# Designs tried in a protein design chat: VHH binders against Dermatopontin (DPT). Part 1

All scores and structures are predictions.

Target 1, 183 residues: Dermatopontin (DPT), of Sus scrofa (Pig) (p45846)
Amino acid sequence: QYGDYGYPYQQYHDYSDDGWVNLNRQGFSYQCPHGQVVVAVRSIFNKKEGSDRQWNYACMPTPQSLGEPSECWWEEINRAGMEWYQTCSNNGLVAGFQSRYFESVLDREWQFYCCRYSKRCPYSCWMTTEYPGHYGEEMDMISYNYDYYMRGATTTFSAVERDRQWKFIMCRMTDYDCEFANV
Below, numbering starts at 1 at the first letter of every chain, in headers, positions and changes, except where a header shows other numbers; antibody chains aren't numbered by Kabat.
F, E and O are the ipSAE of ESMFold2-Fast, ESMFold2 and OpenDDE, as the mean of both directions, binder to target and target to binder. V2 is 0.75 times the mean of E and O plus 0.25 times the DockQ between their complexes.
[cut] stands for letters that were removed.
Atom coordinates printed by the task and the answers are left out, and those that the model quotes come from them; centres of patches stay.

## First folded at step 4 (VHH; framework vhh_7qbe_3)

Design f02 (from q06r with Y102E T105D)
Fold by ESMFold2-Fast, scan of step 4:
Structure f02 (fold): chain B 183 residues (1-183), chain A 123 residues (1-123)
Amino acid sequence: as target 1 above (183 residues)
Amino acid sequence: QLQLVESGGGLVQAGGSLRLSCTASGRTFSMGWFRQGPGKEREFVASISWSGGSTYYADSVKGRFTISRDNAKNTLYLQMNSLKSEDTAVYYCAAKVGYSFELPDSESGYDYWGKGTRVTVSS
């Protein structure tokens, strides 16, 4: 939450000629429109212009059967230079990302923007393969299938490569009250 | 009921160029090109994201081939320049729809495949 305490996060999605949310080494904050969740994560690595990644996201409305999100929030910070594993709390789905670059470690801190749906629970969760396949490569993760939603990620930082690989945590959501789901 | 139809193959001399097209009968997400040379297994050539904003190439074709798409026409393209005899193959169009957890160069991640178009590069 460094943006709440006067540390600038700068959004570029509205003003980017290329559609990228950020320029190299710049902070950003991106939220899907209300009732939408992240369905695509795209990124390119620029080794000559700061050894950082530019990010692009796509959002889509959740099915009407899921209802309106009952609450949305920024999840806790995952610190730069560290490997981490985080899913949205309270059975939430990922609806945005916030990030700031830290030159001292040559890496980014990360926060998810999460939204929860009343009485709907994640189940049959699976973890994607690594994005990108190798450090320094472009990545393009897509999930237009309404059967699976992003709940979080695990990511590994390489100080040697100055880059991250990501595995996204994808789950189905119950279409019934989760008090009756034994999960 | 998605169908993919490739076109644009043919005979070309080394150093020449060809443009392949693949038209889908409906909306697709990520799309790619794979090829199979005589007596060889099918290999990845290039892929393009659902928006067209990201591309991924096999090392053997980087700098020579360009993948692009026109989503309004449901059409995928492969511009092949500086063709080599090693590029001789049947070229297959492949598409992802809905559920995708595989990397762009993973053959198993593609849901639909065309029947292929033959490219022959003569010396």
Scores: ipSAE 0.000, ipTM 0.127, lowest interface PAE 14.8, mean pLDDT 81

Design f03 (from q06r with Y56D Y102E)
Fold by ESMFold2-Fast, scan of step 4:
Structure f03 (fold): chain B 183 residues (1-183), chain A 123 residues (1-123)
Amino acid sequence: as target 1 above (183 residues)
Amino acid sequence: QLQLVESGGGLVQAGGSLRLSCTASGRTFSMGWFRQGPGKEREFVASISWSGGSTDYADSVKGRFTISRDNAKNTLYLQMNSLKSEDTAVYYCAAKVGYSFELPTSESGYDYWGKGTRVTVSS
């Protein structure tokens, strides 16, 4: 039983979740349930109420072959108004996001929630196309190939558009023990 | 391409029971049952999340129908009890193969559909 979906403490567990994590300019902190990773990112841009995005995430359990995550942590802050590139440290996979809005720059700061799988290493990494395709548009990034896991993103902020474009960094994970071979 | 195969339809007397099955040829996320009765539009019946932890039912079937799934067999079930003549319809299995922000009650949210299985409830 999931109980009520009480905002902001609702736990998004997988594909059945259809609610927004945040209201316009509201800070949020979202974590997948233990053993799950982010597989979808949806966002809409609010043009009429001061230029911000609402966000929604979906999570899926990782395969049993990866085992249980050994550690989870919040990665370093990526400051509002800045372009940045970040992947989870220690071969981690993205299992959540937190963000606060800053009126001083009309943008959000961001942090990844990352989880590590002991002796499992990323390989065959690639980068998605831009989301959204144009500033101000809705975005809907779904991992159609469940062999790939999100490890991070690169993003650019446009002060003119007051919006961000994102490219997500996707990698496979080994099903065998690895040491230091995390290219 | 993913295929969904329904089975278990047939003729049953009012007040009777019937169990429908739907087997998917590959991995699915949420799954659902929809039905289309004579002279009616297709309507939502029930849905179940990938984990089985969340289910939804149309008001007309609550307390009578139970949706369940067996992920090891890639199979979806619909247990139908206390059947009424109004339940006469072709029943369609539907599956999502990725996350969708469409409501589970919305047909547009489903990626794949079966050909349907006919259920006839006689008085």
Scores: ipSAE 0.005, ipTM 0.159, lowest interface PAE 10.9, mean pLDDT 82

Design f06 (from q06r with Y102H)
Fold by ESMFold2-Fast, scan of step 4:
Structure f06 (fold): chain B 183 residues (1-183), chain A 123 residues (1-123)
Amino acid sequence: as target 1 above (183 residues)
Amino acid sequence: QLQLVESGGGLVQAGGSLRLSCTASGRTFSMGWFRQGPGKEREFVASISWSGGSTYYADSVKGRFTISRDNAKNTLYLQMNSLKSEDTAVYYCAAKVGYSFHLPTSESGYDYWGKGTRVTVSS
């Protein structure tokens, strides 16, 4: 998916390790600089300010062995209020996030910005533990293993807590030519 | 395990300049410089975000020192101009492994440290 969502949101243009991409209930769109992928996700929950989260992302360049990304795109929308599981299509890696808040369900819709690397395929995939450990807590997911890249996530929404828990899907990328992995 | 190696220290006359370098063996986010003069505690000098877009300086060096980085080389720099005798110290490179929400200005904000490089400013 490659389209605008028809709402005003701010592009978080330059990487900053001390800035939030959004205010409470604000839509946002964030892309890593060209040739970089998401390596860290931080979020704080603002219960008194309308029960939404603020988000921070950190990006790092992919290794020379992967080369330049051959194409990038916005993945399909994951609807607010629902549990979902989504990985980047076409063996892609997560290089950004786009989201808007829906007051009708007190939750956010989500999209991944995905980039693929020609002839490189994900393998040896695993899921992280839940972030945050409990609803309403701060979360800091940092990729401590530079051999693994984020391909997507699975997430559970609690209407009672008005919050989400996330598990991130992490995979290695081949160093040989391939075309067939669908993980 | 991440290793930081400082270089570029030496003897320089007051009013002179030096450029320090720090090379990391792996990925880093926020980085900083600290220094420890003879008989003094270690103090903050400057910090820089991963992108290089945000920097912070101690008042004692503001306008004289410039922090920068080259992420393609995993290298941090400190350009020191208009050096004073009070700048005599061992300079330490520090790195945070992982995302930082604010540029750390205290030792506790950093995860890894180099062994230091000595700068001597002669009167």
Scores: ipSAE 0.000, ipTM 0.168, lowest interface PAE 12.9, mean pLDDT 83

Design f09 (from q06r with K96R Y102D)
Fold by ESMFold2-Fast, scan of step 4:
Structure f09 (fold): chain B 183 residues (1-183), chain A 123 residues (1-123)
Amino acid sequence: as target 1 above (183 residues)
Amino acid sequence: QLQLVESGGGLVQAGGSLRLSCTASGRTFSMGWFRQGPGKEREFVASISWSGGSTYYADSVKGRFTISRDNAKNTLYLQMNSLKSEDTAVYYCAARVGYSFDLPTSESGYDYWGKGTRVTVSS
C-alpha cells in the first residue's frame, strides 16, 4: 500500500540505460519538466574512461493535491572534494541537479534544483541507505512509494576511491495548509 | 493494501484466443503477468511500464501475446492469440507500486500479486 495522492495517469518521462545526462567528466544541468520531481537516480562509475560517474534521472508528476509548484530555484553550490548535507530550503523538493567535474580534487561540485509548494510542509522524513553500497559500484535509487519525495542528500567523498556515496533524504508532504517552516 | 483481481480465464481450444484482465484497487507503476503450468515453476510472461510505452515479453509468447493497460481504469490486459497446450497455466497479475528504470521480469521486482486465473487449452 502506498497512500496514493491522485497522481496523473500519463508518464512524462521513462529513463533507460541510453538516457545518461552526461559523459565522463562532462558538466551537466538537468531539470524535471514543470510540475515533476526526481523519483529515481541511476549512476555508473567509469574508472577507465575518466574516473567519474555518469548520471540518469527519472521524474514524475507530483500529486494534484499538492497543486502547482509556487516557485523553483537553484540551491547553493556544494563544493567538490567536501562531505556535505543539504536539503532544499523553504520546504522544497528536488526537481533537478547541476554538476561540474574538478580535476584538482577528482570530484564534482553539486547543486540541487528545488521547487516549493505553497502551504505544503515536509513530514515523516527518513534517510535511505548508502548508494552505492561500496565505492565504484553502480547505483539505482528508486522511490519505492509515491508518498515520499526527495528533499536532499548527505554525501561523502573518498579521495582514495575517487568516488562518492550518497544517502537521500525522503519526506512526505502535507495535503492540507500548514505554516511555512524551513526545516 | 493494494488488491489485484484477475478475470477472463477459462477453457479454450488450441489455436484460439483469450483476453485476461487485471483490475487494481489503486494506482500502480510497472505491471506484469506470470504463469504456473502443471508441474512447473512460476514463470514470467510479459511486463509493461507505467506509461504503456515499454513492454517486455518472454521468448515463448513473443508474437502471440500482447500486454496493454488502461490507467484510467487501473486495468491491465493480456491478449492471448494462437494458444497452445503449453500455455495451460494459472495466470497471475503482478504490480509494482514504485517507479523502476527497468521493467521487472522476475517475481522479486513486484510488490503485489493477484490470486490467479486459470487458463486451459485443449486440443
Scores: ipSAE 0.012, ipTM 0.240, lowest interface PAE 8.9, mean pLDDT 83

Design f10 (from q06r with Y99W Y102E)
Fold by ESMFold2-Fast, scan of step 4:
Structure f10 (fold): chain B 183 residues (1-183), chain A 123 residues (1-123)
Amino acid sequence: as target 1 above (183 residues)
Amino acid sequence: QLQLVESGGGLVQAGGSLRLSCTASGRTFSMGWFRQGPGKEREFVASISWSGGSTYYADSVKGRFTISRDNAKNTLYLQMNSLKSEDTAVYYCAAKVGWSFELPTSESGYDYWGKGTRVTVSS
């Protein structure tokens, strides 16, 4: 909760499938290429003074049936040191992540980069198991096809472990016209 | 329809190495290797996620075999080291194209199969 939340985040990084987007305690901003969404989240824990995680993401094109994203935006900040639950507003899908480390709380703040698809709505949503299974472990969350898309996550922070556990919120998207907002 | 073609099989002496390849005619997600020895049922060997970030191995091959993939070439690999006579089998490539969150480690978890490539390990 304490600390200086001043700008800017580090320059945008467009890393390949095997590259880490950040060094320990480094802020980052990652966006999938246009028309792509996040399909994998990988992370390793570095147990050092102020302990932190390095992150890796994989993106994949959305099916032609969804069309091009009509709008993309950065969702509201989820502050360091807090547990939170957030899905992309306006029926959006997660297409990136932005994060900054705060030494004052030994944790990161987070933002989703979200994109919406005109007249397409989420349905049949479910939540993954916890990643990592135990604090301090490596995590590898992968969606194996185009049928389910990441809409958000819920996460808990442990001040003792200086680490987070995540559950990702996955939904299908309609292939017919709809205009209802996700809750 | 998706086609998988295995290659790299052959005769090798115990303690030797072989590298198997499997090329897909189209997009795949999870992929795996299975094998069937003489007079045995088909068994799981190894599996890999679409990004290559997650892998599973059967206990019998752990530490000796390495599964990897090159998505730019639509090709799956199995590097087999320290081969034993018990590794003699026809090796099958398998691919998942339908929805699956967890890596499949059973035959029912895969949608497409290659015709197999024979590996014979002489003692």
Scores: ipSAE 0.000, ipTM 0.147, lowest interface PAE 13.6, mean pLDDT 82

Design f12 (from q06r with F101Y Y102E)
Fold by ESMFold2-Fast, scan of step 4:
Structure f12 (fold): chain B 183 residues (1-183), chain A 123 residues (1-123)
Amino acid sequence: as target 1 above (183 residues)
Amino acid sequence: QLQLVESGGGLVQAGGSLRLSCTASGRTFSMGWFRQGPGKEREFVASISWSGGSTYYADSVKGRFTISRDNAKNTLYLQMNSLKSEDTAVYYCAAKVGYSYELPTSESGYDYWGKGTRVTVSS
């Protein structure tokens, strides 16, 4: 079960005029369509309208060889103001994001929407460089390499900058039953 | 790799118009146009956000040039009106695909570049 982030969980996003899923300090919940995963994350930081970010996501269908996702769920909350590292449990891939802003720490809490693919396992995982490169800048993270899928992220909060930097965790998925995978 | 192919360049008289196109072989995020005149450094012309909802223009072209995109066709456009001799340059299409900490107006912010299309404005 999801919870109530201030948005109905049947609503995938709350679009602004230019495609942003949220306004400054607004909570949001975004899910890729069934069978799709997140392949792009875009964000801008708006100091004038509140020290917060607006977010935009792009999704792509997973390859037919991966099959249908067997299960999807909301991962555990990562608390506002904290540095954290999280990947989707049970070999899951990131298929959405949910977030609320907290005035008390001037930061957001986060949850991943994760989907699992039966008999497929992540391997050859790596971590991107930091996005944005400098606090307050626009970030655009896009992967054209269909061989790698987002499984999670690590992120650092700066109370001074009132902003976050992110590194995304990318993995390949086996193109065969996990029981035949030897490490 | 992602490929960008420009077209629409040519010779045009001052005061005339020309439309440039740039077709991408795959999906892109932010896209832009840069140009390099004879014996000059490459400079920013215009950029457009992924949705097409935000655009940026160099002061030298503002009001004369219009950038637009058609995401269904993976194509970027530059409509150039009231052309001047100073607009003579090779025009480059650029696309953002991955990591970049630079602004959309900075050439270092772009991951892929086309080979360019030449525009010559005669007096």
Scores: ipSAE 0.000, ipTM 0.096, lowest interface PAE 20.6, mean pLDDT 82

Design f13 (from q06r with S100T Y102E)
Fold by ESMFold2-Fast, scan of step 4:
Structure f13 (fold): chain B 183 residues (1-183), chain A 123 residues (1-123)
Amino acid sequence: as target 1 above (183 residues)
Amino acid sequence: QLQLVESGGGLVQAGGSLRLSCTASGRTFSMGWFRQGPGKEREFVASISWSGGSTYYADSVKGRFTISRDNAKNTLYLQMNSLKSEDTAVYYCAAKVGYTFELPTSESGYDYWGKGTRVTVSS
């Protein structure tokens, strides 16, 4: 099943060591090492072997002030061919991605791997510009601001272009118990 | 904005060892060491990926120098063994801030630089 039989012995992957996590139209499952979150997303579009993208990710440790992640999980599936908007539930941060290609719609389904930090809450959230700037282009989304963490994304699919544009949802995290802030 | 501070340089006898350290004030990705000897241009010494999983060394230092990092301390190290007079130089720490698919081995591949620490190897 999707996510259950992924890459069971996946080691820590540095962006320079990773290469592409997938070949054209190949399913993949990628998780940051424990205590790390996604800080960069790179992708190239391949028209020659069927329209799909290859993906690569970089991860960085969260500050000690956030503490250890209390739980990690795979978020619900976002279906191929659809426009969608999703953030990690339970104030989670994105720590991975998994995806399968569907020939019926010429697009991918997506799931976030999310980790929560006990009683820490997102705030001062904002949304990036579109990545890539135009369909078919290379995309390099890099979080240069270490105070902001990816919580999710919104994405649009073009059946004509057979490609996606993404906007990432970036938030700061409290360094205090946010139980009363969420009332 | 990002500060890199090198330490551990000094005078050492040929055949001896030194460990250089470089502490970053913030988060980094790829890091490297470069050196500039008297009357020479700055040259690449070694580089390391964020995870420590990939390393590259200049041919002149292979088997003698080891690059490593401690990400919990934001610290880069260069263990220098079997030092030669030709290793006399100012050693510079360099850091990439941001994603890259390849480990940089040229000066242009790095965003931030330290002020350097001097290593003198006597005969």
Scores: ipSAE 0.000, ipTM 0.162, lowest interface PAE 11.9, mean pLDDT 82

Design f14 (from q06r with S100D Y102T)
Fold by ESMFold2-Fast, scan of step 4:
Structure f14 (fold): chain B 183 residues (1-183), chain A 123 residues (1-123)
Amino acid sequence: as target 1 above (183 residues)
Amino acid sequence: QLQLVESGGGLVQAGGSLRLSCTASGRTFSMGWFRQGPGKEREFVASISWSGGSTYYADSVKGRFTISRDNAKNTLYLQMNSLKSEDTAVYYCAAKVGYDFTLPTSESGYDYWGKGTRVTVSS
């Protein structure tokens, strides 16, 4: 079994515009439907509980020009309490998130669910501003422009605030055959 | 170029309900509904953020209309309940493309527009 709650942590959670993927300190595993990628991330800090966030995601189908995803996988774990930077391996795009809470550090570990598209490579990558703007605030991140996809994120944990700020890594994908881009 | 296609308009009796849809040919961000009644200027109805987490409504429709979206289908909805004769109008879908967290309540805040769908509420 995986995570502090084991079995419940591995359950697939469908996205809901009217609801949150997780309750406070609840582990979760979220995957976009096949052929879709994450295009929006929303989160609220639960000030009443004081140490965790609830998360919500929106997914959208990739353009027909990318074709079907050739493979999908869970990326390496990013440990609770640490700052980190991760992009999907093999030119992949973020198509889900998995997370469990650790009371010992009052923070979450994270994994990306990544999907790759044969002979399509990321390019013209950039990093968003920080979300939330200040620790403890609500965040609502929407993918920039029609052609940009989330490849990963960098994030900083504050033990004093017991919260994280995120910057998302956004890239275009080539419309021609390519090899050897991984940013 | 992005295309927006509205559907679901028609004739309905006062007190009835109707659901409008707007399908986008591609990715959109903030979206909204506007309407123009006979002899009136086009006015704001409702708007919604990409995530659906934030919505704004005109006072005249608050509590009666609900805006929602299904991003997997590139579709925006307007559920219209307790319809009144004053709701008779052509309803227009509007979309913002590119990075934007604002929920515009004016026409100038949107990049793309549909051609409209007619709603007639009879007494």
Scores: ipSAE 0.000, ipTM 0.143, lowest interface PAE 13.6, mean pLDDT 82

Design f18 (from q06r with T28I Y102E)
Fold by ESMFold2-Fast, scan of step 4:
Structure f18 (fold): chain B 183 residues (1-183), chain A 123 residues (1-123)
Amino acid sequence: as target 1 above (183 residues)
Amino acid sequence: QLQLVESGGGLVQAGGSLRLSCTASGRIFSMGWFRQGPGKEREFVASISWSGGSTYYADSVKGRFTISRDNAKNTLYLQMNSLKSEDTAVYYCAAKVGYSFELPTSESGYDYWGKGTRVTVSS
């Protein structure tokens, strides 16, 4: 019997064609289906067409032990051209991304779509290695452990390379009530 | 090349206990146990995520078998209690080296397989 997650794990297909959420320099807004969180981030760099990235996301249902998300929201904007570090507020998990390209800096602004799970708190957090390994490379970050959920990221922009490297912040979530956030 | 080596199989009396181990020679993500009994197709037994935080069990073994892992030793365990004659099978260790969108109960969700260890439960 299929257990704690409440949904079958199915091969994810974001769109009816190639799965990329954006064309070069196109703004986009992507949300996982209700009750799902981001488990994979893929991206290719388009040097030929003005040095931007196309993005692809895969989502997976959260375990039944977390229950239904109690609230979802768009987090604060992270400005183009800057390095930043952000996790979802209110113990939230990343369930989407929104981005616009800015020609003035040749980079993107970013927002996380975050969902919180009532009385569930992040713990045992860690940070992935850098994606891509080198500027300009394809990136393919797939969660190595579906017990860990993406809470956010830190990223650096290179004006010389016109590209970003990312480290994703991954955490477990309690299966017990953590009202005082002392987990 | 990643290799999985099972051990701990043998002959045991009904109602008895046995612990299987599986050691991986390289990096592994999720792991599971499958079995194939005489005249039967291979079936799912149990699976465990990398951290050990998520486990799944076949209904036939739920409450009797416990899956666990020791990541420092790259070793997977299956503690089998209250063994029944129906548990007689060759037990296979399976491992995934990256995240999978396949069900953890599906054979297609695993990249590497051991050669199996035989468990015989006598009445």
Scores: ipSAE 0.005, ipTM 0.146, lowest interface PAE 11.5, mean pLDDT 81

Design f19 (from q06r with F29Y Y102D)
Fold by ESMFold2-Fast, scan of step 4:
Structure f19 (fold): chain B 183 residues (1-183), chain A 123 residues (1-123)
Amino acid sequence: as target 1 above (183 residues)
Amino acid sequence: QLQLVESGGGLVQAGGSLRLSCTASGRTYSMGWFRQGPGKEREFVASISWSGGSTYYADSVKGRFTISRDNAKNTLYLQMNSLKSEDTAVYYCAAKVGYSFDLPTSESGYDYWGKGTRVTVSS
């Protein structure tokens, strides 16, 4: 059938052994359990079968002082082949990732799953070093400081290496009201 | 109620330049520009923090558009250079009310919207 053999090839809901959320070149959608945020990003690069990464994520509950997330949403698509910088809108924290592989550029599009905490604002933001340190290397970014939450990332794509380097944007969140109607 | 009024739209030839303005009736924090082309969904263009010290741009306008603001005049600007036919759209300004460090890149991050100003780029 012509339609079923169209490009790009998309796969969702496939099982990956050893805890990876995706197989090489497989699309995926990952969400932390409700009330949890991403605290670790792990990835391996597959050179032999063509350039792509397998991904794994770890989540942790947010402190009770933040309360329940008031809403969650998918942020806008960050296109394959492009460098980009994005943080969650509405003071949101990253609680998931969605990605689809594009054969035409040998790269992935990306979306953050973001959750906001009413009247809680990011502050004291900083950016991690590059993950991986060099293109093609395995990466393991673990947030050892639970006072900081991932709000987004900046990433660069190398067409020559067929890989991405990431810097994650980490912020503290206020434990007091910081946004009011009619302020 | 906060009001946002865009101006500066018009017809311009490909390769030309145009500057859009958006004046707010009251205090704003983060502000942004969005656009909607014929038969397309509304898309993000650029955003700017209250101080003007932080900005974000969509990849499609990177290096060609510059967002800026004059807080004394409650006015947001978008300087558009090297215009292409693909830039033809209605341009909307958006504003966040209330204290926040965030620079939203999605529509859900903004509280108030203008009615838009039309930009047509001829080939």
Scores: ipSAE 0.000, ipTM 0.070, lowest interface PAE 21.7, mean pLDDT 81

Design f20 (from q06r with T28P Y102E)
Fold by ESMFold2-Fast, scan of step 4:
Structure f20 (fold): chain B 183 residues (1-183), chain A 123 residues (1-123)
Amino acid sequence: as target 1 above (183 residues)
Amino acid sequence: QLQLVESGGGLVQAGGSLRLSCTASGRPFSMGWFRQGPGKEREFVASISWSGGSTYYADSVKGRFTISRDNAKNTLYLQMNSLKSEDTAVYYCAAKVGYSFELPTSESGYDYWGKGTRVTVSS
């Protein structure tokens, strides 16, 4: 029907009148409701009046087998102009994004909002292909298989293109108590 | 507030082709086509995501119909090939403005609707 493994179809809030969480070069902070994680990332590139991206996200509830998130936090800043790799600490899942634009480097800094689930650990992790396929293109990353949750990303910045490509890190989560993974 | 206007309907012979267009007053997140034939309920035909990278088709039209969108023109298209008499219907353009995990395949998944354009396939 609407999704695999029992979760329903839901509508989500946007932060702008056009459905985008930000306007060109605008800072934003997007957070899923408590108990939900990011399942989709949508973005368009605006070239005509300077360059930057507009972003939109969709969230869905985690399965009842994971229980309630035990804690949520903002992860460390990934600085503008840099290539980086980051996953949520403490076996966390991505439940939001925060970003500010920096004129000095013509790029954005980024933070993940992460939530952890007590005694639940990521496993069978893999990395998506790059989004967008080429700099300047639109991107539409949707987690069609609910079994996989976003734990983080790696991204490369092109000063020439003034744009980023992203690969998302996707993992399954145990449905049994685990004590091994903690990063 | 979002307006959808369908065009391109008409009379066509079985085995022929026809292209429908739907012009939107803005760019909705996802779009789709539905149709209602004589004496039948309205049924899903095809849907397309924001970027055009993901599409979904009803089994009855797979391989014959192609959905596409031109976001620069705010226009949705349905290319209909190998038309059959059973394709005779009023075709409706539908739009979803909010994000969804899966492309909607039911009427309840869409927020805005056009008034329809009529397609008649003669045998």
Scores: ipSAE 0.006, ipTM 0.195, lowest interface PAE 10.4, mean pLDDT 83

